# VH-VL binders against Protein cereblon (ohgt): the designs that were tried, part 3

Target 1, 230 residues: Protein cereblon (ohgt), of Drosophila ananassae (Fruit fly) (b3m1f2r157to386)
Amino acid sequence: LSRVPGVDYLEHILFPGEVLPFMIDGSLFDDEMPGLDGLIFGVGFPLMQPPEDNPHKLYGVTCQVYEKGESGRQLVFYKSRALQRIVINCDDIQGPPQYIARNPTSKCFSKVKILPEYFLPEPLKCVDMGSMSRFRDIPSMRDKYRRYQLSSTPWPADACQEYAYEEIVERARKKLEIHKIDTMPRCPIQLSFWLVRNLHLTEKMMRLTFLTDSVNTRLQLIGSTLKEES
Short names: E, the ipSAE of ESMFold2; O, the ipSAE of ESMFold2 at other seeds; V2, 0.75 times the mean of E and O plus 0.25 times the DockQ between their complexes.

## First folded at step 1 (VH-VL)

Design g11 (framework fv_gevokizumab)
Fold by ESMFold2-Fast, scan of step 1:
Structure g11 (fold): chain C 230 residues (1-230), chain A 123 residues (1-123), chain B 107 residues (1-107)
Amino acid sequence: as target 1 above (230 residues)
Amino acid sequence: QVQLQESGPGLVKPSQTLSLTCSFSGFSLSTSGMGVGWIRQPSGKGLEWLAHIYWDDDKSYNPSLKSRLTISKDTSKNQVSLKITSVTAADTAVYFCATSRGFEYGTEYFQHWGQGTLVTVSS
Amino acid sequence: DIQMTQSTSSLSASVGDRVTITCRASQDISNYLSWYQQKPGKAVKLLIYYTSSLQSGVPSRFSGSGSGTDYTLTISSLQQEDFATYFCQQGYTLPYTFGQGTKLEIK
């Protein structure tokens, strides 16, 4: 993003967790313009569209402004962080649409669908774990809740998922600098995006890892890249 | 980059309260999933886990010592403290603080450790 | 409480040797086992977590294996800096418990 409002597209892919810094020309704000602190806006990636298919579908992320500073008399500096994957102008996506700002200075809004992130074992036996989630926040029940999560997941799928996860983490640790490893998140959802942000992936792999709704699939794709370079 | 440093009185008399402080850098205990634990080692013996505190102020204590232990954090100072009441010669040990990891998967291991601080209980 | 037993309290070896250290849990701990190294006068260092996952910065000569109640730490080619005490720890349930330690000494 430049000093001119109306830029709502990036020529590269942003994953949740990435920082998007931008500057806005203060002369473009009048005295009645609200502050941008905490603003959530949309950013789209033309790179995500296939050359021959569906020109009306645009993938992107939501970004939220979290920091403000002055970089000069006419320039205001902002930092934003990508939060969620979205589809912009999502007429073909099932489910309820939401509307968000096209960019930080925009009075125009785009119809979006927030894309899900799910991490689940196969098979379906774990569908009714929600009743135990209430125990997660009770200190005396945290150990019981954690053990329940492990025991309620079918053993072969749970064991395979934990093994694969740890295998991927081990390979990532060998490839990445120590200071980056210290920031590695524990949550599989956040870890999947963290790994993409911190590994040099091909454009094809970045597209594939962005497009999947399955955290398990995203981790498998990343793991295949790490195995290739072992 | 992650560093932990324990501090304590060195010498404490029987029946008194022992207060230990863990000062750390390179991470924040306001970060979701982060925890800090206390582990001790008496001379010539093995390691004994004492207590653990999480980013959300959730606390766990070793049942054998729970009635005597209090763990707390001061997130603004990057410190975790442990108090042990009614100390005896059996509490003479090196006390370590350490970061915990693996909470999201229901398991704990201790990733980064301080150097330890020796506490001697003498009359 | 889960009791962690390291059957060997001390083990003598020479540089270049393959060394194995064993650890047994009193009940199934589902691979939630970690290994630590302690040198006299120095901080305790994490080597391996979740049975076989190598901690960043730890040399590849260290490896872990096991399942259920039986676990092993292997050093494929012992180096001078590896003479230390090694502890296993179960993270499966509270209270977290450690083995009594195996001291690796020069033969």
Scores: ipSAE 0.000, ipTM 0.392, lowest interface PAE 21.5, mean pLDDT 74

Design g2 (framework fv_gevokizumab; at its last look DockQ between E and O 0.01; V2 from the best seeds 0.00; counts 0 for: pae O 19.6 > 2, placed apart)
Fold by ESMFold2 at other seeds, look of step 2:
Structure g2 (fold): chain C 230 residues (1-230), chain A 122 residues (1-122), chain B 107 residues (1-107)
Amino acid sequence: as target 1 above (230 residues)
Amino acid sequence: QVQLQESGPGLVKPSQTLSLTCSFSGFSLSTSGVGVGWIRQPSGKGLEWLAHIYWNDDKSYNPSLKSRLTISKDTSKNQVSLKITSVTAADTAVYFCAHRGEWLVEDAFDIWGQGTLVTVSS
Amino acid sequence: DIQMTQSTSSLSASVGDRVTITCRASQSISSYLSWYQQKPGKAVKLLIYYASSLQSGVPSRFSGSGSGTDYTLTISSLQQEDFATYFCQQSYSTPYTFGQGTKLEIK
């Protein structure tokens, strides 16, 4: 699988698309790995609880450096962007990982497994009329359920997915700061990560949304947190 | 239509391993977001969550019992199993398995089995 | 562990009454709270999830509210079939704990 030249710890969960700034002593990092522009490294989340039957697993993301700032001559400011979710077998980690806010290092490396992102066109297992009762109880689906009931045709999976997607987008726009809405991506994969990053979800929901490989499931989990406040 | 049914030995001797099986219909544990959990209730007492397993093999155990519990699934048989080792009289209870609802349900147990009584006696 | 407290262990009421059952968490659980109904010898039934969302097939006389640490279940017009024990449960963090229950009895 992929091998990264650095693995550091981060105290919170970072999702693909998020920016991770950091500062390092330029002499320690640049001499060892000159020219960090484009460098890909791993960031693990040691405080995120893995599945209990996999206690040797460290979940994280790859990050790529895309900008170098000038914060001072001794300290070099970098910006990186999280790219893909990864899992690391802790036994594969070589070197002492350290929290990136304190002292990032390129001397801790590991083999990583890149986690997939599934976007399934068929969110339901059954589309007969009896199974559509869940749509009747979901407010965003009432019009589609009524039309489907009147037509007595099988409910197309893509129509249900499109309806849920648009409803999630509209509810998210109600809760977001105005300056963030213009950055909302249209791609469902990127949107699922963007929403988690921008909606300030609970620790439990952050863990659940990070651990699922299904974009559809991630979006529905996010949607469940967006119901109208009474 | 989701249905779950527990099966177990009824009677188990102390220090043995209790094995429980949850057989279900109306859903598949290969479906994203789906999970099955185990809850028990001693006679006349409250409910105690034991363990939960999701479609992606994400598992959670009650920490007070973790060293004795093992949850597993067999997706092809539509079954979830729970083992409890080194049982004592304190493990006498009605055991329920329960479905975690699909989409937009946050770890709520929306459909429960009828429960199966397990008695631990010498 | 997050303790779930139902301060009323039993409550007497008559058919037609409005009934409120309370549940308090020892810390904020961010609306990750469910309400269940249990009758003797019957399977447990989910009523409310995510603090206020009504489960499919549950009568509209049931409603839930609350946030943070304080949650309530309300039955707006009590019916004969509603005499049962009601449990709250948090699903915010493990272990997923239940309240001790509130038994609703005929007055």
Scores: ipSAE 0.000, ipTM 0.399, lowest interface PAE 19.6, mean pLDDT 74
Fold by ESMFold2-Fast, scan of step 1:
Order: structure tokens, then C-alpha cells, then sequence
Structure g2 (fold): chain C 230 residues (1-230), chain A 122 residues (1-122), chain B 107 residues (1-107)
């Protein structure tokens, strides 16, 4: 996705997987409204505090329309879902030099860069494998590594990374309602965004988790907020 | 030889904080894999797990009581403490601390203290 | 939470009998089950861990079996000292939960 029709300016951060509803006033069109089913558009939002905010660079997400509804009167209601993190080059945008107002039906295009999601499993350097205090309470870890529990054989290095992941999952379960837990994804990339969307994080933490390209770093940042239990 | 001994106030008034201490010997809470848990038993009723703490200071609480529970350890004194806030008559029970065994016992409570009776009444 | 149910709260038996005590979990606990013995005025004693593993120092007349949701403690030849209350406990997930107990009484 080199170009995206229009850019929506949002006052808060939107993460992949979130729903962005919007309405279009049908009275702005003559006889027929343009078809929007499956439309992908860009949504930008302020990520940095002034004066560090760069007016020529805007972070955001791509959104895809998946549902149409009626809100009554002349307004047509649409639902879109955020898919990928992007950087929007504001130098290529036609219009005012300020951040662009919401316009998913615009004929103008903004050049965007899709931000990568890195999940390269590198061995974690564990100072002490025995520091994995919660693995005894995590059934998947206990079942998978049972043989190591019954011997003096050292645990494999990837067990530490897997433990960190599963510990975050179990800590999150204790803070979330059961109905939300039923929808929790198992893919680490999707899980990292799902956790941000479903946990009450500070504004600073939301910015940090959005800006990182490393899934492991994002999960570690989220995990740090879960260790404040009394 | 692993031994644990509970100590508590015996009698505590409603709305007050109950403080319990588990003193132990024969193991160190600095040893990897070692933990200590608290379990209670009201008269004529079953056992209820309350909380446990591990060598690395990681803690787990029974969710139904979590807001009222605080578990802590003092490894230099070989002690684990449990505090329960805003007690009611429903907290009247015998309170046990127990050694959470080595990896080979698969998270069983292998050695228990004798228990200390706590009565909540005015 | 995982609920642990022992089918009987009380069981009568004579010395020399073969006794079985059953425990059922509300979901599969993958053999993460322990059995405890409680006698009046004495500390609670671990008998069996991981459904079938005998704790060191426990007499061989005690044995555990089962998998998934259904577990059994067996005493092959009951001795006078075995009259006590027996509890099962799951360690599959927190909170750890106990059965309500089965009191073994003299017939």
C-alpha cells in the first residue's frame, strides 16, 4: 500500500485490530454515494508532545471498511478496522499545511510507509533459569517442560522466552473479564496489539508500545505494567 | 528437617487487620524453586488456598480475596507474613502455612505447619 | 475456578478393608492432583502428588490413579492409623482448589 485515499486525523492513538466507525453525509453527493466496501484509507494521529511533534511526519494506521449501516436521516454509518501501522509523509499531501481533516472519500492520496512487525526469536540471556517463578502456575509450560522438572538437566534457552510470553498472558487474564479472554489471540504479533487494546495503559505506555517495531519489546513494555500487583 | 510454625493474634475484632507470621527452618526461601503458601480452614469446613510467595519474591493470591491480602517474606529471618484487611466473622479459621515443594513434587504442599486458630469476634 | 468434588463426605470401613476415595475436577487437570491426609491435632500430610506419585515416607498401601477429570485414592489394607479426613487438590491452575474432604470412619 504505496498510496492511500485520504487521511483521517484522530485525537487518540488507534492500534491494529481496533474498530473506527465513521459517518458520511449523503447530502454532499448528487444522486449516488461512492462505493466504500473494502476501501482502505489512512488514519493519522498525534503521537509526540509539542514541540517535538514534526508537522511533516505523521504516525497512523491503515483502516479497511467492512460494514455499512444506517444512522438515520441523511447520514450513512460505516465501520472500519485498523490493520497496519504506518508513517504518513505529509509533504506529499495536497491541501492545508496542517494535519488533514477526516476524509475517507477524498481523491487525494498520501504516500505511506508500512511499519514492520519484527518477531525474530533470539535466545534470551537468562541470568537464572530458576527465576521463572510463575512457570509452575502455567500449565502449558509445566506440560511441555515436565521432563526437565524431573531431572537436573538444564532447560533449553528458548524456555525462558516462552515463559516470559506465557507469564504475560496469565497475568493479563487476572486483570481481564472472561468475555474478553475468550477472544485473546495466540499469535504474538496480534496478542501484543490485543493486549494494548484491552488493558488500561497510560498515554506514555501507549505511545511507546505503538512506536516499537519489536513484538518482544512491545510485550515486555506491557508486561512491566502487569507487575504492579499488590 | 523442614519445619514451619504459624503465629497470630488468636482473637481479632471485625474490621481490623489480621497479621500472621510463618517461621520456618530446614530450607531457605533463597533457594531456586522454593515457595511458601497460606491455606485456611474454617471449623468443620474444607481447605481454602489464600496466597503463596516464591524465592524470587513473585506472589499469587486467591482472586476472591486478593484485594484484602498481602504476602511478604523476610529471607534473613526465615519468615513469611500474610496480612488480611477488613476482617469479618467469615475469616474465623485455622490458618496454615506450608512449604511448596521442590520441582519433583509438582507444586504440592509437602510440609505443613500445625496451624494457628484465629477467631474474629467483638 | 476449577471445582473439585469428592463423591462422599463420609465413608465407614474396618481395618483390613480396601478403601477407595474419588475426586472429580470440573475440567481436565492433566494429572496435577495431590492427596492429603488430615488427622485431629496433627499437621496435614501429603500422600500423593501428580495423581499417582507416592510421597517419600508414605506407606505403600496408599496409591493414586486417574487422569483428565476423574481421580482415585486407594488404601489397599486399611490400618487403624488411617482413620482420618482425606482431601484432593488441583495444582493445574490458580486459584488452587481442594475437594470438600472425605472422612474415613470406623465401621
Amino acid sequence: as target 1 above (230 residues)
Amino acid sequence: QVQLQESGPGLVKPSQTLSLTCSFSGFSLSTSGVGVGWIRQPSGKGLEWLAHIYWNDDKSYNPSLKSRLTISKDTSKNQVSLKITSVTAADTAVYFCAHRGEWLVEDAFDIWGQGTLVTVSS
Amino acid sequence: DIQMTQSTSSLSASVGDRVTITCRASQSISSYLSWYQQKPGKAVKLLIYYASSLQSGVPSRFSGSGSGTDYTLTISSLQQEDFATYFCQQSYSTPYTFGQGTKLEIK
Scores: ipSAE 0.000, ipTM 0.456, lowest interface PAE 14.0, mean pLDDT 77
Fold by ESMFold2, look of step 2:
Order: C-alpha cells, then structure tokens, then sequence
Structure g2 (fold): chain C 230 residues (1-230), chain A 122 residues (1-122), chain B 107 residues (1-107)
C-alpha cells in the first residue's frame, strides 16, 4: 500500500491517461509543501456505487502534476494526468475529503492500494503503458512503476478467457472520428482505457470497465457494447 | 426521508458532563460521504458549530472547545453522541444535530433536528 | 479561523419587497457558502448551497450570488412566511463558522 498526500473526490470516473486540471489556494504552499510540481495525489470516485460485498471501498486513480498553469492572485492552476487505478479503504482516510472541482483547502491523506493491469498472451513483455513509460525514471515514481510492471500473484482465470481482440478494434474504428483514430494506442493496456474514454460508454459500462484488473476482460466488456450498438 | 432528533437531559449542574444523543432515520452513517454535525445556539445569540463526525469515524471539533468535546457514533443504532465536559452557564443553549449529504456532494447541513434546550443551573 | 460577517443584524421590510442580505468572509471561501433560514419553533432550513444552488423544495424567489469574499441572498418578492432569521455559513475550512444572523422583521 502506498501513502498519498492528497485524496480528493471527483464526481465522474477518470481513467489512466486522462488530464485532470484543478485549482488550489496558493496560500497552502509552505516550506513542507512549497509547490505541486511532480506531486502524486489520489482522486476518488464516490459516485461510483460500491460493490455489493464491500460498501466501504473508494475506487480512484493516482494523478501526477506535470504543468503549472496561469496563477491568479489567490488561486493556482495545475494540470495533472491520471496514472494508476487505486482502491482506498474509507477507514484509512485521514481528514475530510473534498471535491477537487470546489478548490479543496484541507489536506487529506490515505494509504492506497495500486490496482494491477494485465494482458495475456505476454503480460511481462507488455507491461509498459506507452505514454506512462516517460515516468519510468522519475525518482518518486520508481518503486510504484516497478510494482505496476510486475504481479506478485498468479494471473486470474478471467484473463485466459477467449476474446476477439482484432474484431473489437475494428468495430471501435468504425464508430470513431478519423482524428481520434490517429491517437489510438498500440499497447493493449493503454488501448483499453483509451477506448472507454473515446467510445462514450454508458455509466454502467464505465464502472464495470474500471473495476476489472484484466485488460482482456475490459476489452470483452467494451466489445459487448459494440455488438449491442450495431 | 432524512430526519434527526436530539435528546438530552434538559437541566445539568455546573462542572458536570453534558451528554447529548442524535437519533436519526432515512440515512446510515455507514454510507460513504455522510456525516452528522452538532451546532448550538445560546438564547438570543448566533449559531456555533461544535463538532462533526463522518462515516469513516473521522472527527472535527471547534478548536475553541476541543478540550471539552467528544463526539462518537453508533452506526447500528443510528445515533451520534456529543459529550461536553465541565459545563458552565455559558453552555446553556439549544443544541441541534444536522445531516451532511452523501458522498459530500452537498457540502452543507441540509437537514436539521428541531433542537433540544439544555440549561446549566444548580 | 474564517470570520463570517453579516453587516445588518435586523432588517425591516414589507410583503412584496425585494430584500438583499449580505455576508462577507475574512478570506476567500471559493463559493463554499450556504444560507439558512431559522424560525422560532421550527427546524433550521437550508436555502442555498455552494453560493448559488437552490435547495430542493425552496421557492424560486430565493437566490444566492457572489464569489470570493462577498456573497448575497436575495428574496425577489417577500412573502409573509419569509419573516425569519437568515444565517450564512462557510464550509471552506474548519471551524465551519456562521454569520451572526440577519433578522427579517415586518415593517
């Protein structure tokens, strides 16, 4: 489990690779927190209904600040990018979480569990998420990135189920605008998140695709919606 | 439908501990984002926030009163309790409990109890 | 601590009047401001949250506005049932302080 210095709420689901802009009161910058450059923080999705068997889980993502925007007299604008899916036991949250869109002012901390991403047939060779590879050498990310690349558990059985990868990709191309196809990732892990962002799936499907650790299963869920829409 | 009701002793002697209970229905403190707060109002005075407890048992207290306040919850009974130690005449007030919305979507006290008067006198 | 100031403690008005109640914070509270109505013998009622969002069941004659440090509650056409005391509260940071209140009285 990792500890993140900020845990905030977001009223919609954010997938790895998405940009999250936010504003924060500049008076929160002290000697112990002089700025947010490179900061990794957590964002939870409280409106994602909890699973039946664990109502105290809060699912979310880690985000890393990569750009400071224009500063106002009192508010500082930042851009961050979602990196990894996480789950938080709500009992571990220290401090009252606030919605990030409402310019949070309180520090809120928690231990988080980083959720794995895996894709067969060759999961160890294709652990790299493409655009996330640029974070490989960042010192604050090194241990977390290495843990993400490797699994300490056997692959779940659902990752070995049959699926029609090429058919799913082709159906997705038929529903997308040409300029979006230019940005389609080759890595299956990144592709699964990219498809969810660009196909505008239902709220139910967004939750289901977020909650699975298997890229194979995520792609199958996406594929099922494409059949229903054709 | 969210409803809250305060109960307390009505009269308490100086230097004793005041114990208040908020009994509620229409929500559960096991629901993520939900909280209950305590607010008081001395006669002819304004409102003063005292304490708040969240679903995850996080607690916040008014710093000026923190050394005398204890808030707790019993999720199975749908109750929140507030204790105020070493009471004086300045603690004579109407005490309210209030609900704070699910998932912190509504960052306000959206439903209040009717209040219970507590008088500190010997 | 953030201090909330309602500069007017009592305001006299007649039915049908347009009434404006102001609230000023000692620092920016980024629209984390709520308005409450209190009548004797009744539960306190939330009117406005997040500076301008109308609570469900509240008549549309109530509106809120403002940003930063300065906020207002407006009643566009005062009704008999609107004679009450009105409080603002910031929910930006603890302690969650209230204004001292503005009592609307019948002229």
Amino acid sequence: as target 1 above (230 residues)
Amino acid sequence: QVQLQESGPGLVKPSQTLSLTCSFSGFSLSTSGVGVGWIRQPSGKGLEWLAHIYWNDDKSYNPSLKSRLTISKDTSKNQVSLKITSVTAADTAVYFCAHRGEWLVEDAFDIWGQGTLVTVSS
Amino acid sequence: DIQMTQSTSSLSASVGDRVTITCRASQSISSYLSWYQQKPGKAVKLLIYYASSLQSGVPSRFSGSGSGTDYTLTISSLQQEDFATYFCQQSYSTPYTFGQGTKLEIK
Scores: ipSAE 0.000, ipTM 0.413, lowest interface PAE 17.6, mean pLDDT 75
ESMFold2 (binder alone), look of step 2: mean pLDDT 90; pTM 0.930

Design g3 (framework fv_gevokizumab)
Fold by ESMFold2-Fast, scan of step 1:
Structure g3 (fold): chain C 230 residues (1-230), chain A 124 residues (1-124), chain B 107 residues (1-107)
Amino acid sequence: as target 1 above (230 residues)
Amino acid sequence: QVQLQESGPGLVKPSQTLSLTCSFSGFSLSTYGMGVGWIRQPSGKGLEWLAHIYWDDDKSYNPSLKSRLTISKDTSKNQVSLKITSVTAADTAVYFCARTPYDFWSGYSYFDYWGQGTLVTVSS
Amino acid sequence: DIQMTQSTSSLSASVGDRVTITCRASQGISNYLSWYQQKPGKAVKLLIYAASTLQSGVPSRFSGSGSGTDYTLTISSLQQEDFATYFCQQLNSYPFTFGQGTKLEIK
């Protein structure tokens, strides 16, 4: 008996923009198979859990079904795309919860929080901590500073000083095949996830780039990884 | 590393409420997809599933006993409790608690680690 | 309720034998079937879930097969520690139900 319920097991981190294909065997349903086109469901990553089983956070992504294909008698193939980073079953997180399907075949729903993607349009130029007080004196910039939570993910000093958006993009272009370069997004938020998906990062770097809410921090982490290798 | 242990009164009188506690270690009921259930076995008879509770407080009860059963969890103490009201001699059994993870992708659940069981005798 | 029937309540075998234990559901259960091992005075142990998936840490001599209503547990080369009672369980619909058990005894 090799009969699987028709969905893939996910044992790795899935980033926004990544395709998650899966198959459903209609014979697993006594009733008519549910309509899945456009369905948004949740995918959790046990890999993101601390060894101590952090009880209040399971990181994941929302996935939306965008394509359906037939294969065989009752086999139906679906393509879904990861859209947003989430925290699943988040009792300790403030703000209104949203509910999404646990998986495409589940009648169960999980409470989730959609995680924000913060981006400062200008590249981060590292300054000493005293100089950061200047941003706190400007109300608009003080709010932006707070949103980016720079202290929540420690930055290497050398990466901070050498960060440049254009430099990171050009370093990545030198490492990627020609056909992949044509798919590189212009939006910094999408670019940060695209770079993680297309560069072979270490597990530690994948965790760090997933966990940060700051697009600038994510790009800086990627840049430091490219610099260390080169 | 995963361990579950049942505790109960041993002897309970007919018509009273039976209270059982499952204490566990090596996992948390705040863990995504994790649950704990109760199964009983009367002497020389088969296994009967009673109830389970999941990390998100999702509860399921055996329909034949639902009116008499209450399952609850104390996540901070790593405990799951089951109460059975209006007990009779038919409730005399060994009571087991067991860990039951739920796999979101496949929809499968299963009972992977069980306690030793606690004997409850209903007698006047 | 779905009734689970194990065709034999007792089976005698010798170390080294190939043993099969059968389980039949009163209706289709779509592979939502687990196999458990129970030894006197010890905790119940999960062997197989999803009809054919071997639980981590369970010896490879155990395997599960079947579909629809008919399922089997196979022990390819019986060891001394395998003498126990084996139960199947369906998890397709509530209430979850167990077979009556098959006691594997020394011949």
Scores: ipSAE 0.000, ipTM 0.414, lowest interface PAE 16.2, mean pLDDT 75

Design g4 (framework fv_gevokizumab)
Fold by ESMFold2-Fast, scan of step 1:
Structure g4 (fold): chain C 230 residues (1-230), chain A 122 residues (1-122), chain B 107 residues (1-107)
Amino acid sequence: as target 1 above (230 residues)
Amino acid sequence: QVQLQESGPGLVKPSQTLSLTCSFSGFSLTTSGVGVGWIRQPSGKGLEWLAHIFWDDDKSYNPSLKSRLTISKDTSKNQVSLKITSVTAADTAVYFCARLYEGSYPNYFDYWGQGTLVTVSS
Amino acid sequence: DIQMTQSTSSLSASVGDRVTITCRASQDIRNYLSWYQQKPGKAVKLLIYDASNLETGVPSRFSGSGSGTDYTLTISSLQQEDFATYFCQQYDSLPYTFGQGTKLEIK
């Protein structure tokens, strides 16, 4: 999807999988407004800084309406779910951005780039580079052997290894409420976004976890906030 | 037009189960984004949120009550019920039901019932 | 849990006064805060939601302000019907928590 209707601004970052409920006054529905069932629209976050390589870019998500209803106060309620991270060139926004409660789907369109999600299932580990023990007993080579030995000293396992995926999951389980754990997804991509949605992260960490295309990096950033001393 | 009305036993003996019913009109729990919750207030004390349920059967409970709570809905009767097991004198309070309006996430209570007094004594 | 503190449990005022009621959260609640009015024998009434939005049908003399951890409810010109208990509530995270209430009494 390279074009989405109704780019709206939200003051908080939305991650894929997150529900964005919204309401509109039923009087805003007229014969010219398209129906909202199954609509995919864009939501941008003006509190996120544009990439330094282009100050006109705006980050956001695509959202799809999946439920609708009406209240006794003539308000129409919608549930939408964020699906994919996007970046928008602000020069390509057609019409003013609309606050979601007003009319997110009217006349505003923009060109968007859907951002990829990369996941590497097996992390690389630090390994010993082999032995040059043959130089140990040669007096003229002892300084070279010593330098090699020092440069080849194995790092502590915790310094060589990045957070293991399984360890991050277990740390999250200890911090989260039991009823939320029942909803944890098994897919690492979905899990990375689910963890961000269900943990209290600082604004800086929310931004960093949103901006990375690497699921492994996102999980490691989340893992750093779950670090316990024990 | 939106109205909520609580009903309860008035008096409950210690260790028994307290059952409360909220009957409402002017809206339906078939409407997306709408929920109903329970809040209580002991005499001269503050408000304590107990539980809520949304149109899609999404339920949330106050952890402090250690699973003594069960919330359920009967959409066809426009009713939401709350059960509290193993009641003690600490459960003596006015119990309110209120509508949750989910126009933005998270949500707040926009219409409240008048409250029903429940006394726990022998 | 997020603790909500209303620094005054009661305050006395006269009709026509400008009244301010304060509410402090133990952590940043990002404006997810509502204000309620409770009168004896009446249903609790929502006044303000999202820290500063006036609920439909609530008189314009009521206003909410604040951000982060500190929030205020202001009544610009107190009327006789405004003598009541006022509660703040956060809905940033579960469990939802309320302030202990501020009773507005006739001076």
Scores: ipSAE 0.000, ipTM 0.398, lowest interface PAE 17.5, mean pLDDT 72

Design g5 (framework fv_gevokizumab)
Fold by ESMFold2-Fast, scan of step 1:
Structure g5 (fold): chain C 230 residues (1-230), chain A 125 residues (1-125), chain B 107 residues (1-107)
Amino acid sequence: as target 1 above (230 residues)
Amino acid sequence: QVQLQESGPGLVKPSQTLSLTCSFSGFSLSTSGMGVGWIRQPSGKGLEWLAHIDWDDDKSYNPSLKSRLTISKDTSKNQVSLKITSVTAADTAVYFCARGHYYGSGSYYRPFDYWGQGTLVTVSS
Amino acid sequence: DIQMTQSTSSLSASVGDRVTITCRASQSISTYLSWYQQKPGKAVKLLIYAASSLQSGVPSRFSGSGSGTDYTLTISSLQQEDFATYFCQQSYSTPWTFGQGTKLEIK
């Protein structure tokens, strides 16, 4: 529904909120460097399976330039941040990869479809079985507690999974270094993407979490990875 | 060769709905990257972009006119239509359709690279 | 939205002249600019895209330059068929907007 100038290709998955730094050789421009402040561009992931098995489509993200610096006499350093998950409609997937650092003034516009982030901020509340909650944290009683909870919950019982948000956050805090905890986003949408990279998930799990449109489901997938055997 | 041709009523009464059709040849809106837009020009004045539709039925509208505009396509007939509701004398103009742009397939698509000749629409009772 | 201003609505010139037409954007458009030619009774023609790239089939006497907010279209040696109205258009941000046009007239 939207269009972006230029497309970069990355060998790894970049999630919303992540910084993508790049440098441009100023000697490539005879006059003033073209203005890149606020530029929004596309970044595709050709190593991911294409959407709908269509070779003219790529999963990716939009990135926006937010800072300019200088790292050397001829080198200009830029910082960009990934904003939104997208599908890129690209007929030249078979061609060589295009890079923003190589083609900062590229006039190639690619049509992009922004992927939605569904979040249920007030999920269905499960009936609190107070008399049985004392057994929730005892491994030997876990199976009995789960059977009791499922038999006492509203239909469908799997809707109760959506109330695990705070437990996932607390579990993540225990695995992360203190210096990283202070940078943890409070917004569930941003938190879901931040957790994927900072918890050093496998490439397979990163693909699964990127492909999910549901923030609640993404957090549950992350939570399942954090589950430890007693 | 790429060609676009507009057709319209010539004369339409105030408060009525104006319907325009763009018929084209030499390309298909089933082709990835193709799109068609509408631009108008009042007598002796500049160009104003109205709306655009792409091969995947993605639609864009000029915000100043969005509430009055509806763009649609019929890919099998190679036609794009634009409807403007509640017309006034200010809608009197020459209406153009033009092929839009996308970049891909190893080639640069140019913004509005092929235009129709335009159709004059006069709003008068 | 981005406003496009052409400094003159009309310009008089003679065959063989070097002609420059200017276009200014209300904010930086990073060279996402096209130039069009409109002749009475003929379809509008794309001349230049990406501020400086010549469209296929357009004579080499046409050239474009500029960056940021300021852009120019130059005709190095004006021919009879070049007397027309010229429009600039930004494709940086929706809604796509055009300059008011510059009519090139015989002296």
Scores: ipSAE 0.000, ipTM 0.401, lowest interface PAE 16.7, mean pLDDT 74

